# Ledger of designs, part 23: VHH binders against q08ba6

Target 1, 224 residues: q08ba6
Amino acid sequence: ESEYEERRDAEARRVKSGIKQASIFTLEECARIEAKIDEVVAKADKGLYREHTVDRAPLRNKYFFGEGYTYGAQLEKRGPGQERLYSKGEVDDIPDWVHELVIDRLVTHGVIPEGFVNSAVINDYQPGGCIVSHVDPIHIFERPIVSVSFFSDSALCFGCKFLFKPIRVSEPVLHLPVRRGSVTVLSGYAADDITHCIRPQDIKERRAVIILRKTRADAPRLDS
Below, E stands for the ipSAE of ESMFold2; O stands for the ipSAE of OpenDDE; V2 stands for 0.75 times the mean of E and O plus 0.25 times the DockQ between their complexes.

## First folded at step 13 (VHH)

Design g6 (framework vhh_gefurulimab; at its last look DockQ between E and O 0.01; V2 from the best seeds 0.00; counts 0 for: pae O 10.6 > 2, placed apart)
Fold by OpenDDE, look of step 13:
Structure g6 (fold): chain B 224 residues (1-224), chain A 120 residues (1-120)
Amino acid sequence: as target 1 above (224 residues)
Amino acid sequence: EVQLVESGGGLVKPGGSLRLSCAASGFTFSEYAAAWFRQAPGKEREFVSAIWSGGSTTYADSVKGRFTISRDNAKNSLYLQMNSLRAEDTAVYYCAADHWTYGSLEYDYWGQGTLVTVSS
């Protein structure tokens, strides 16, 4: 048991070494962005987005902009490595407000270089919502993975497993608090070598995250 | 008890059409992604089409433009409209349902399948 704890602690340190967090958005800025997210939701509800821009699930919705990708459901095999970009034009362009209110702020603060982001995904969670353990597809996205959290405080968990019926989550290697308005940057071990997730118990009220990434030039893409 | 039951299979001539149905029971179908798979004799099971809970769809290249997947959440049903059928479409077609997943999780539920035979 002691050895187990020591190993977990060691791994947790490795995970932390690949994580950077910053609070660069004010509450006012958050509110403004959150209002824009609501507009996205409303627009989606009206069916005004392209087919693959919106992906709905219980207690969470995803909105893909710029470059969207599938989890490999359309392939014979599913799982890590099977993700593919949609054909160009299959998802809506990154909204101007994302550039102006979010990306530009990140660039100005030196989080990412100008021109880095070509994919923006909004994950909108209701209470009890979750995202299963995964690694952002390394064959699709360059590093780092940048995300900004909105509406409420939550947490990212690293190194846990999901079971279903009912949803259960194993003890994580690292429980990372993610505050409203906080930026999280994942690289190295945190991005590549360990899974991350959001547990249902960590979303007590509505939460949204904007994930900003750069696709690889050689990322596999579905045929149109 | 959770159950998926396929129907609508049969014999059809090349160029013909069939509509498959899958009736779900024992769970809230609307909370699941749903998919069609098929398995031809002597071949491995292959993906045909999927529809997410939000209505987004995807198709295998081999059926794109010919098949249409749809769902009726009120009826807990999944459908596959198959047009311009070909001999190579001959297979047992399976309905599947799954929670929203990122990773390597398998489909939670499977039907027993319905046979589609395309022959002149």
Scores: ipSAE 0.007, ipTM 0.221, lowest interface PAE 10.6, mean pLDDT 90
Fold by ESMFold2, look of step 13:
Structure g6 (fold): chain B 224 residues (1-224), chain A 120 residues (1-120)
Amino acid sequence: as target 1 above (224 residues)
Amino acid sequence: EVQLVESGGGLVKPGGSLRLSCAASGFTFSEYAAAWFRQAPGKEREFVSAIWSGGSTTYADSVKGRFTISRDNAKNSLYLQMNSLRAEDTAVYYCAADHWTYGSLEYDYWGQGTLVTVSS
């Protein structure tokens, strides 16, 4: 029905109103950052990070710096809003190169103010990797959510449902390209009012993303 | 009708000073982040400075310590005090505004620009 299609198109426009993108990083800058990401992976493979810095899953590893939080199977209580920050010092600090090569560059381009970022996460995907539909926890993180893509092009999908038995993914409301070296900024409706995911078919080659956030001053933390 | 109108550009010698102004109308300026960008001939437009609705500021490294951004919400105005000007500061300067608490690469509203020339 054309009414359904018009409502879906209207939601896509509302999602886009909360998205800003730009290509900031040159090929040479990307290569330098990608080499540093490989160093993180190698250090993690040798067991040289704190326990809660590294979270391994099939075809996707996550590396938490500055702040980390409980999610998924790590939660003690079920239900929305149950994510908690780990105690200070339970994850490694944001590496100096992240500040120098990524955060400072975003500040000088006016993407974020100086001193905004206190959390950096690297997600490293192998071909066919994914992240299921979610909202970055509103009770933990301020907005905007800033991400920078590396290695290969991919897409961020909004409004998909992941269904099981068998595994299938519904058609997205919006399929947003996230190209190597591009910055994506989520706020408003895109950050708070719709889920986002990375579908397995959108990871055809190794891909990494650096996600930069600020935790809320009142975010709940483990160990009271 | 939304308008951003820059003024205060002109010719100045190296080491000199200029103060740019931007008058905003047609929207609730106090709710918007406001920024200055510049574009030299043959170059990409580059960020200069921003001030968010809550008053936090950001500066490009090339201007930090020499330029000061400020706003007056009662007058719907944005300012850029430019000191110790250099030849490389020569550019058309643009005022921009965006409805975000923090950073944006693409602003909602843009002015027409005012030319600053730094030359002996």
Scores: ipSAE 0.006, ipTM 0.436, lowest interface PAE 9.6, mean pLDDT 87
ESMFold2 (binder alone), look of step 13: mean pLDDT 84; pTM 0.846

## First folded at step 15 (VHH; framework vhh_gefurulimab)

Design h2 (at its last look DockQ between E and O 0.01; V2 from the best seeds 0.00; counts 0 for: pae E 17.2 > 2, placed apart)
Fold by ESMFold2, look of step 15:
Structure h2 (fold): chain B 224 residues (1-224), chain A 124 residues (1-124)
Amino acid sequence: as target 1 above (224 residues)
Amino acid sequence: EVQLVESGGGLVKPGGSLRLSCAASGFTFSEYAAAWFRQAPGKEREFVSAIYSGGSTTYADSVKGRFTISRDNAKNSLYLQMNSLRAEDTAVYYCAADHWVEYGSTTYEEYDYWGQGTLVTVSS
């Protein structure tokens, strides 16, 4: 129906209004950062990170630095808004190279202000890996949400259902390319009012992303 | 309809300061990237500064440290604080906006909406 298509187009425009992208990083800079990501993976494989820095899942590992939070099966109580920051000292600090090679470049190019970032997470995907439809928890993180893509090209999909047994993904409202070296900034509607995911079919080769965020001053934290 | 209206231009001595404003109407300003461009007599239009919907900013090297872009989304307004002005800053300054602008781009063709311009003259 024509009205249906107009509604989907209108929602896609609302999503786009909350998305900014830039191509900052050169191929040589990407290669250097990718080597550092491999060092993180190797250190994690040796068990040398703090308790909640590393979270392993089939075909996707997450490496939390600065701040980490409970999600999924880790939640003490299920339901909306139940994510909590881990206690201080339970994740490793943001590595110096993330500041030097990534954050400082984003500040120099005006993507984020100096001192904004206190949370960095690296998601490392193997072919066929995915992340289910979600919103980065609004009660934990300020906006914008900034990400930089590495190793291979992929896509962020907005507004689709991601189900298991078997894995099924509905048609997205927006299929946003996220190319190697590109910076993606989510704010407004795109960050708060629609879910996003990475579909298994959009991870053809190893992919990583570095996600840079600021936790809210009033974000709830797990206490001892 | 979409309107962008610049104000605050004028004559200023070298080393002086001036603040430009751009009033936006006819669209949801908070969702748009907004930018200042300038055009000196006989020159092509050049990028000055941009501020994106999330609040991040970019600057041309020639104005970095002297100019500050800002926005007030509640008032649908864009500002440019211009300090330490030089004769080379003499130009017509234009306000521009668009939804989909590559972060860091200096390309004026990416912006669909433009104001009429306000003249800044740095002399004597």
Scores: ipSAE 0.000, ipTM 0.116, lowest interface PAE 17.2, mean pLDDT 86
Fold by OpenDDE, look of step 15:
Structure h2 (fold): chain B 224 residues (1-224), chain A 124 residues (1-124)
Amino acid sequence: as target 1 above (224 residues)
Amino acid sequence: EVQLVESGGGLVKPGGSLRLSCAASGFTFSEYAAAWFRQAPGKEREFVSAIYSGGSTTYADSVKGRFTISRDNAKNSLYLQMNSLRAEDTAVYYCAADHWVEYGSTTYEEYDYWGQGTLVTVSS
């Protein structure tokens, strides 16, 4: 038992070595961005986005901008390597406000280089919402994976296992607090060698995250 | 129905190499922890190696540096590359999987799904 704990701790350290966090956005800036997210939600509810821009699930909605990809139940075969980018134009362009209010801030603070981001995904969670354990598709996205959190404090868990009917989540190797307005950067072991998830119990209030990524030039696409 | 089928066992000389395969059906390895165990005649089943859903791997000290566990998601298969084989590596090798296994565990009881095993004999 002690040996297992030691191994878990060792893995947790590996995960941490691939994680960087920063508090870049002020409360005022958060409020402004959150208002823009609300506008996205409203626009989606009106059916004003392209078909593949909006993905709805219980207690969680996703909005894909710039580049979108297939995942989860959309895949004929589950598992790493199966995800494909949609054809160009299948999702809406990254909104100007994302560039102005989010990406430019990240660039200014040296988090990512200019021109890095070509995919922005907004995950909007209701209380009790979750995202199952996964690795961001390495064949689709370059590293690092950058995310900015809004509306409320939450946590990103690493190394959890999900069971369903009912939903159950194992104890994580690492429980990473993610505060409102914080930036999280995943690379190395944290991005490639362990799964990450959002547990239902870690979403107590509405929470949204903007995930900023760069697609690989050789990323496979669905046939148009 | 979940099924695991091992293959690749056989007779090999000391210092030789062998690759074992395990084909899974009814589930995907990438969503599970998968492991190799072995049992020598008259001995208890012992942990060899594991690969977890995130891709991390663990090895018994006795095989570290010699064996490599891997998976092919497209083929839904698990592999064990065994190099520098020794007489003491002689055993029936079993493939195992479970959705709920603690990281670093070497306890075979934590794995619910098992193959029939494949015999590896290392002899001069």
Scores: ipSAE 0.000, ipTM 0.254, lowest interface PAE 10.6, mean pLDDT 90
ESMFold2 (binder alone), look of step 15: mean pLDDT 84; pTM 0.854

Design h3 (at its last look DockQ between E and O 0.87; V2 from the best seeds 0.00; counts 0 for: pae E 4.3 > 2)
Fold by OpenDDE, look of step 15:
Structure h3 (fold): chain B 224 residues (1-224), chain A 124 residues (1-124)
Amino acid sequence: as target 1 above (224 residues)
Amino acid sequence: EVQLVESGGGLVKPGGSLRLSCAASGFTFSEYAAAWFRQAPGKEREFVSAIWSGGSTTYADSVKGRFTISRDNAKNSLYLQMNSLRAEDTAVYYCAADHWVEYGYTTYEEYDYWGQGTLVTVSS
């Protein structure tokens, strides 16, 4: 048991080494961006986005901009490495406000280089919403994985398993608090060698995240 | 020049209240997480409370329910409302600000910027 704990601690340290967090976005900026997210939601509800821009699930909606990819039940064959980018034009372009209010801020603060981001995904969670353990597809996205959180505080869990009926989550290797307005940067072990998730119990109120990524030049695409 | 200047410290009786202020200048304070630390005589500096740029707050267990951290970005100011003060709260209180952490602000004692501190003495 002590050995197990030691191993967990060691792995936790490895995960931590691949995580950076920053407090960058002001209260005013958060409010402004959150209002823009609400506009995205409203627009989606009106059916004004392209088909693959919007993905709806219970207690969680995703909005894909710039580049989108297939996952989960959308895959003909499931498993690691099976994700594919949609053909170009299948999702809406990254909104101007994302560039102006989010990406430019990250660039200015040296989080990412200019021109890095070509994919922006908004995950919008309701209380009790979750995302299962996964690794951002390494064959699709370059590192680092950058995300900015809004509306409320939550947490990312690393190294836990999901069970269903009912949803249950094993004890994570690392529980990472994610604050409203905070930037999280995943690289190394945290991005590549361990899964991350959001547990239902870690979303007590509405929470949204904007995930900013760069697709690989050789990322595979669906035909069409 | 970057500056953090604490004020509001003083002598107070147990059970009393005190409000500390920290005035920031020389940098964009609204973009930073800010925190209060304290150092009692003969002890190490310890975390008290933090407030993120997005308004989220955290507290040390020893001060939860008694202390409240807040900020006024328009005034470039950080505050600490201290209620139900105890003798063990006696310390020099420091204001700090930072953009970046590797893992949680509660475990970080090195921030980008620090004030000179203000003394709070709780004594009957």
Scores: ipSAE 0.629, ipTM 0.842, lowest interface PAE 0.7, mean pLDDT 92
Fold by ESMFold2, look of step 15:
Structure h3 (fold): chain B 224 residues (1-224), chain A 124 residues (1-124)
Amino acid sequence: as target 1 above (224 residues)
Amino acid sequence: EVQLVESGGGLVKPGGSLRLSCAASGFTFSEYAAAWFRQAPGKEREFVSAIWSGGSTTYADSVKGRFTISRDNAKNSLYLQMNSLRAEDTAVYYCAADHWVEYGYTTYEEYDYWGQGTLVTVSS
């Protein structure tokens, strides 16, 4: 049993080597961004976005801006490596406020270079919501993967196994706090070599995250 | 340059209260994670409490329910309200801050900016 614990601790250290976190967004900035997220939710509820911008699931909605990709039913062949970008124009552009309030702040603080981001996704979780264990598709997105958390505190878990009926999640190799206003940067082992998830028990109040990525120039596209 | 200056330390009887302050200058304090650590003689610095730029707080188990961290961004100040003080709370208390706080921000190795400390002595 000590060998098991040593191997998990070693993997946790490998995961940590690919994680950086930054404190940048103030209380007032968070409140302003959260109000903008609520505007996105309201616009989506009125049906005013393009079809592939909004992806609804129980207790979690996703809003794709700039670029979006398929990870489910639209694929003839399914599974890791089969994700494809939607055709240009199938999702709405990144809103100006995302550039002004989020992306530009990350650039000025040296988190990402100017012009890096062409994909912004807002995930909006209700209490008990989750996202199953996954790796952000390596064939679609460059690294790093950058996220900023809003509304409430939660955790990003690495190395979990999801079971269903009912939802059960194994103990993580690493339980990373993702706090309101915190910036999380994934690269290396953390981005590529281990899965990550949000467990239902880690969403105790409404939470949102804005995920900022760059698509690869050679990323495969539907009907491309 | 970046400065963090603690104040408010002193001698207090067990069960008493004390309020520590940390004045920040030379940087935009509101964007930083900020924390209190303490060090008793002959021991390693240990985490007491932290507050993130977005307002989230964390406390060491030994101080939960007794200590309250807060910040006032308009005054560039960090505070620690310490109630129900015990002899084991005797230590030099340090203010710390950083933008880049890797993994959990509860260890002193994660903070680059430190104050000089203020002594709190709890004794009869």
Scores: ipSAE 0.268, ipTM 0.682, lowest interface PAE 4.3, mean pLDDT 88
ESMFold2 (binder alone), look of step 15: mean pLDDT 83; pTM 0.844

Design h4 (at its last look DockQ between E and O 0.02; V2 from the best seeds 0.00; counts 0 for: pae E 18.2 > 2, placed apart)
Fold by ESMFold2, look of step 15:
Formats: sequence, C-alpha cells, structure tokens
Structure h4 (fold): chain B 224 residues (1-224), chain A 124 residues (1-124)
Amino acid sequence: as target 1 above (224 residues)
Amino acid sequence: EVQLVESGGGLVKPGGSLRLSCAASGFTFSEYAAAWFRQAPGKEREFVSAIWSGGSTTYADSVKGRFTISRDNAKNSLYLQMNSLRAEDTAVYYCAADYWVEYGSTTYEEYDYWGQGTLVTVSS
C-alpha cells in the first residue's frame, strides 16, 4: 500500500479509539423526540426564541439551548481559541423535554453523569446540507461530546477538508455511520486531535442531531 | 482503472516554449483538483501549479508569469504551457490529482493519484 494509505489507516485507528456508539432509543422514542424537534422548528419560524438561540444557514438550521457560542462568520477575530460563550440569558434554556426524553435516558444508560449537560444544540439538515470541518472548541467544552441522531441515517466524517468554490469535501480518514436513534460519544483523539464534518452527500433525507455538552467552568464569555 | 499519463516533454533551448499534457482516465476528472509537480536531479519534488474544479489556479513563485495551467474537462485533460524556459526548469514533470485539495496547498501529500512523469530538458 502507498505511504498515504498507511498513514490514513493508522490515523483511522487512533480516531476509532475515541469513539463509542450505542443504539438506545426505540423507534417510538425517536418518533416522540422528532415531533418535539418539529415543535422547536415551528416556534423558531414564528420568531419566538431569543436572538442567539437560532442560527439559520442554507439547508441547515441550528438551535442552541442552555449555552451558545460564537463561531464561523460570527467571530469578531479570526484565529484559534476565538470562540466565546454568549452572555447568560442570550440563548433559551434547555427545554424540559430534552431533559426528560434525551438527557435522562443517557444518564440512565451510563453515557453521562447526572447533571453533566448544560448545553444542547439541535442541528436540523435538509437533503444536501452539511457542516464544515471543525473541532468542538476545546476551550469552551469539556469532553465527552455526545450526540443522538434522528429522522434519517447519515455519517460523521473525520479528517475532511472543505472547499467553497465549488463546495467540495476531501476523502475522510474515517466514515462513521450515524444511524437514527443511535448515540455517538466523542472523546480523546476523535474529539481533540482531528476535525469532523457532515458531507452534503451523506445527508440524503432530512436529518437532525441533538448534541449534548458541558461548558468548561473557565470558558471565556463575551463581555466578561 | 485510474490513470494519469503525461506527454509533451522534450529538449528545448533556453527561452523556448513547451506544452505539457496529462490525459486522465478512470474517474470524473472535472470534479478533481489537478496539479503539476516537478523533480530535478538531486532535488526534492516541488510544486509547480494547481487548478481546482472551479477553475481557480495557483502557481509557485518561480514560474509565475511564465507558466499557465489549464484544463479541458470535456477531454479529461490537464495542460501546462511553459514559456521563457530556463535551465532551472529542467526536471521530470508529474501530473497529480485528488478529489479534494485545500486551496493554496502546495503539499504533494494532498494528492493520491500520480502520473509516471515526462522529462523536460532545457539546454543550449
């Protein structure tokens, strides 16, 4: 094999060491949670959330609850470590149903400790939607990073590179299936030492993900 | 089977011109970034020029204004027009391609597919 293939295979093994997955949500639980996600979308469409709760982009909307932070084009300064939490009260609280239907299930199954989560993000993708290569900011969030997939199956890709004219995504080091109702837990190398993305070709049908995180006590915040 | 085949190398005098071609087969060339690299005797392989699927180009400083990269997606072909050739341009020239390469990258490790090379000799 080429030297290129050897390096990619070795890195794929390192990535896998930081990934855990479990399928703990039944079809009925998924359907109930998906109905609640639709309620979030409807409330956002009526303009009923705080300004920084909703971030709209073509084919992907994000809904921040509990904590939100600056990223991408929202950054005042470019460079590593520039993400900042919004001031308290600038995003809506985590909805009760997220605690009851999602977080409590994860605690019961031992995925996360009770009281760990203070940030929940819903990403809602339409067909062909994507999220560019990134690392969840280490200076903002503790590990692990926990996500639960809804509506359709997709893939989380590691080690991708995005280009914008036209939009293109490189061959990933690891193409990780993320099935409806499955839980994916990122830690170690997978969370800290390699980027991840969702490619447009991996969103063939509407897909949503709920991402559960804890902000660091020393995470920097806007205006404080 | 993926293949890249260079042609058009040869002997030219300083100040002369030469046009290199690279024929691609076995994949949808129009979606790939494509590049020229070269390796002179006793030197490391070095970046010459790249062209992305949208037509954006980059050039090494040493060839700017003298070389022009282009592609013909209908013919699955990549070209390098080399003008005002100098002795320092003597090298084996390689065609390279990969599905996604970050804009501005000059690193040969970003490319997975390579041709066998075509020799260009610039000598009086």
Scores: ipSAE 0.000, ipTM 0.114, lowest interface PAE 18.2, mean pLDDT 86
Fold by OpenDDE, look of step 15:
Structure h4 (fold): chain B 224 residues (1-224), chain A 124 residues (1-124)
Amino acid sequence: as target 1 above (224 residues)
Amino acid sequence: EVQLVESGGGLVKPGGSLRLSCAASGFTFSEYAAAWFRQAPGKEREFVSAIWSGGSTTYADSVKGRFTISRDNAKNSLYLQMNSLRAEDTAVYYCAADYWVEYGSTTYEEYDYWGQGTLVTVSS
């Protein structure tokens, strides 16, 4: 048991070495961005986005901008490395407000270089919502993986296993608090060598995250 | 508007008992971590006990075995049962709450909401 704990602690340290967090956005800025997220939701509800821009699931909606990719049940063949980018034009462009209110701030603060982001995904969670353990597809996205959290405080868990019927999540190697307005940057071990997830119990009220990434030049793409 | 209101403080003899209450309003209290802190005259505010949203509890070493923290979600209330009181327990006791507090945290800075406090005096 002691050895197990030591191993866990060691792994947790490895995970932490690949994580950077910063409080960049003020509450006022958060409120402004959150209002824009609400506009995205409203627009989606009106059916004004391209088909593959919007992905709906119970207690979680995803909105893909710039570049989108297939995952989960959308895959012809399941398993690591099977994700593919949609053909160009299959998802809507990154909204101007994302550039102006989010990306430019990250660039100004030196979180990412200018021109890095070509994919923006908004994950919108309702209470009890979750995202299963995964690694952001390494064959699709460059590192780092950058995310900004909105609406409420939550947590990102590393090293969890999900069981279903009912949803159950194993003890994480690392439980990372993620506050409203905070930026999280994943690289190294945290991005590549361990899974991360959002547990249902860690979303107690509405929470959204904007994930900002760069696709690889050689990322596989679906045939048009 | 979020509000925390403590009650139950007073004068008690050493070895006596008191039960403090904290009434929360303006938010879903059951979703928050809640804690008791205390501040003696001329001293810094110190952690006493916390109860997390999942029901787990933590205690300062100085109060372990003597104090019990509990909550009633239906009443949006937090309690502190204090037994075997000592002179050194004399302080203003504060109720605190926060939506997200790291488990095991004892730092008062992590709590966003605070009551006005209730005075507990333990004296012969």
Scores: ipSAE 0.000, ipTM 0.253, lowest interface PAE 12.5, mean pLDDT 91
ESMFold2 (binder alone), look of step 15: mean pLDDT 81; pTM 0.823

Design h5 (at its last look DockQ between E and O 0.01; V2 from the best seeds 0.00; counts 0 for: pae O 9.4 > 2, placed apart)
Fold by ESMFold2, look of step 17:
Structure h5 (fold): chain B 224 residues (1-224), chain A 123 residues (1-123)
Amino acid sequence: as target 1 above (224 residues)
Amino acid sequence: EVQLVESGGGLVKPGGSLRLSCAASGFTFSEYAAAWFRQAPGKEREFVSAIWSGGSTTYADSVKGRFTISRDNAKNSLYLQMNSLRAEDTAVYYCAADHWVEYGSLPSEYDYWGQGTLVTVSS
């Protein structure tokens, strides 16, 4: 194979070394969790969450619980590495049902240790929605990064670049299926050394994901 | 003791139908991904179909549209409905399961296996 194909294959293997996936959540559990996600959406639509809990974008809304973060709006600079946790109390606490229906199940199956999670984010995508290439901020979050998929199947793509007007996404190094009720665990190379994204063409139906993380003790924070 | 036991194999004429079952015991089957594989005489074992705990399914191209995988969690059972059977479908069919499954199509992804049930499609 060409030098290009050899480098891509080698990188794909490095990415795979940092990925584990588990089938855990049953059809009935998914339906229950999906109903709870719909309740979150409805509550947000009525303006009943704290300001920084809800982050709206075209075809994708984010709901931050426990901890939330942004680029430092009160700081002089913005960009990668500038993400800061909001002051305590600026986002709503992780709902009890997230602990009961999601986090506790992951602990029981040995995906994460008891007490690990202090941040839960729900991303809710409409058809054609996306998230640009990124790395979950290393200075904010411990590893692993754990996610659970709901409503429909999709894919995580690694090593893509987003261009705009119109939205275009380069060919990924790895196209990882993310299936309803399945858990994806990112660590090592997959979490730290390559970007990941969700491409618009991989969101064919409404999809949601719950992302479960632990903030670092030394993560930078905005003033209270 | 974890067990997977296939049943429902037999002799069927071309164009016929057959339903395979896999009874699971010793674990909470509803949380697992499960799959069917097959091995024809003189050939390598090949992927047939997989189903995840949340209902997602995949199929090998050679069986798509003719075979349907399903599960009944109340009965701890996995099924394969095989329609429009062909001579090339003759094989020993194996049930497999695991929690830690990414693509579903590789035998190495599964720790638990049944002993197989023979399907023969012949006149």
Scores: ipSAE 0.641, ipTM 0.850, lowest interface PAE 1.5, mean pLDDT 90
Fold by OpenDDE, look of step 17:
Structure h5 (fold): chain B 224 residues (1-224), chain A 123 residues (1-123)
Amino acid sequence: as target 1 above (224 residues)
Amino acid sequence: EVQLVESGGGLVKPGGSLRLSCAASGFTFSEYAAAWFRQAPGKEREFVSAIWSGGSTTYADSVKGRFTISRDNAKNSLYLQMNSLRAEDTAVYYCAADHWVEYGSLPSEYDYWGQGTLVTVSS
């Protein structure tokens, strides 16, 4: 028991070493960006995006811009490591407002270099929504993984397992608070060596996140 | 039937090298993370290394820089290259598979296990 706790603590420290957080966006800026997210949702509901731009699931919708990837729905072999980029043009371009209101701010503050981001994903969660434990595909995306949170405060959990029917989540190695308007940067151990997730109990109200990443030049892509 | 079968264990002198293999069958290995554990006599089973289905790797501090984990999905195989072996590396080495593995995960949390292969480091 004590050994388990010690191992967990040690791993938690490793995870923390690969995490950077910053409060860059003001409440006013958050409100502006959140309004833009609502526009994206509305546009999606009208069917105005490309087919693979929008991914719907219970209590969670994803919107892929710039570069999108499939995690198995269209693949013969499913599971981690099998992710593939869609062919170019299969998802909509990154909206101008994402560049202007989000990416440029990150660049100005030295979070990422100019020209780094070529993939922007918006995850929109309803209360009780979740994302299961995963590692951002290392064969698809460069590091770091950058995310900005909106609408509400939540938490990112590291090192937990999901069970279903009903949804149950094991105790995480690290429970990381993520506030509205905060930037989270994952690298090293936090990005590569441990899974992260959002538990249902950590989404008490609507929450959205914009995930900004760079695809690898050699990332595998589906045939057109 | 799901099987994991380790091989490559044996007697080696300190400073020597060994390469362990684990052959998986009965499941889609490429969809799983895989790990090596080891258990020395009279000690608890401990984490050694893991490799994710996407290729990411992690190592226990005690083996970092000396051991290298790799996989060949086409051969449904997991490997552990062990260099600069030490007496304290003596143990039965087990391969394990799970959809999601963590450094601090308990052995009981892994879905599948091999029977183990003995590695003895002695002068």
Scores: ipSAE 0.008, ipTM 0.242, lowest interface PAE 9.4, mean pLDDT 89
ESMFold2, look of step 15: ipSAE 0.597; ipTM 0.838
ESMFold2 (binder alone), look of step 15: mean pLDDT 87; pTM 0.882
OpenDDE, look of step 15: ipSAE 0.006; ipTM 0.240
ESMFold2 (binder alone), look of step 17: mean pLDDT 83; pTM 0.846

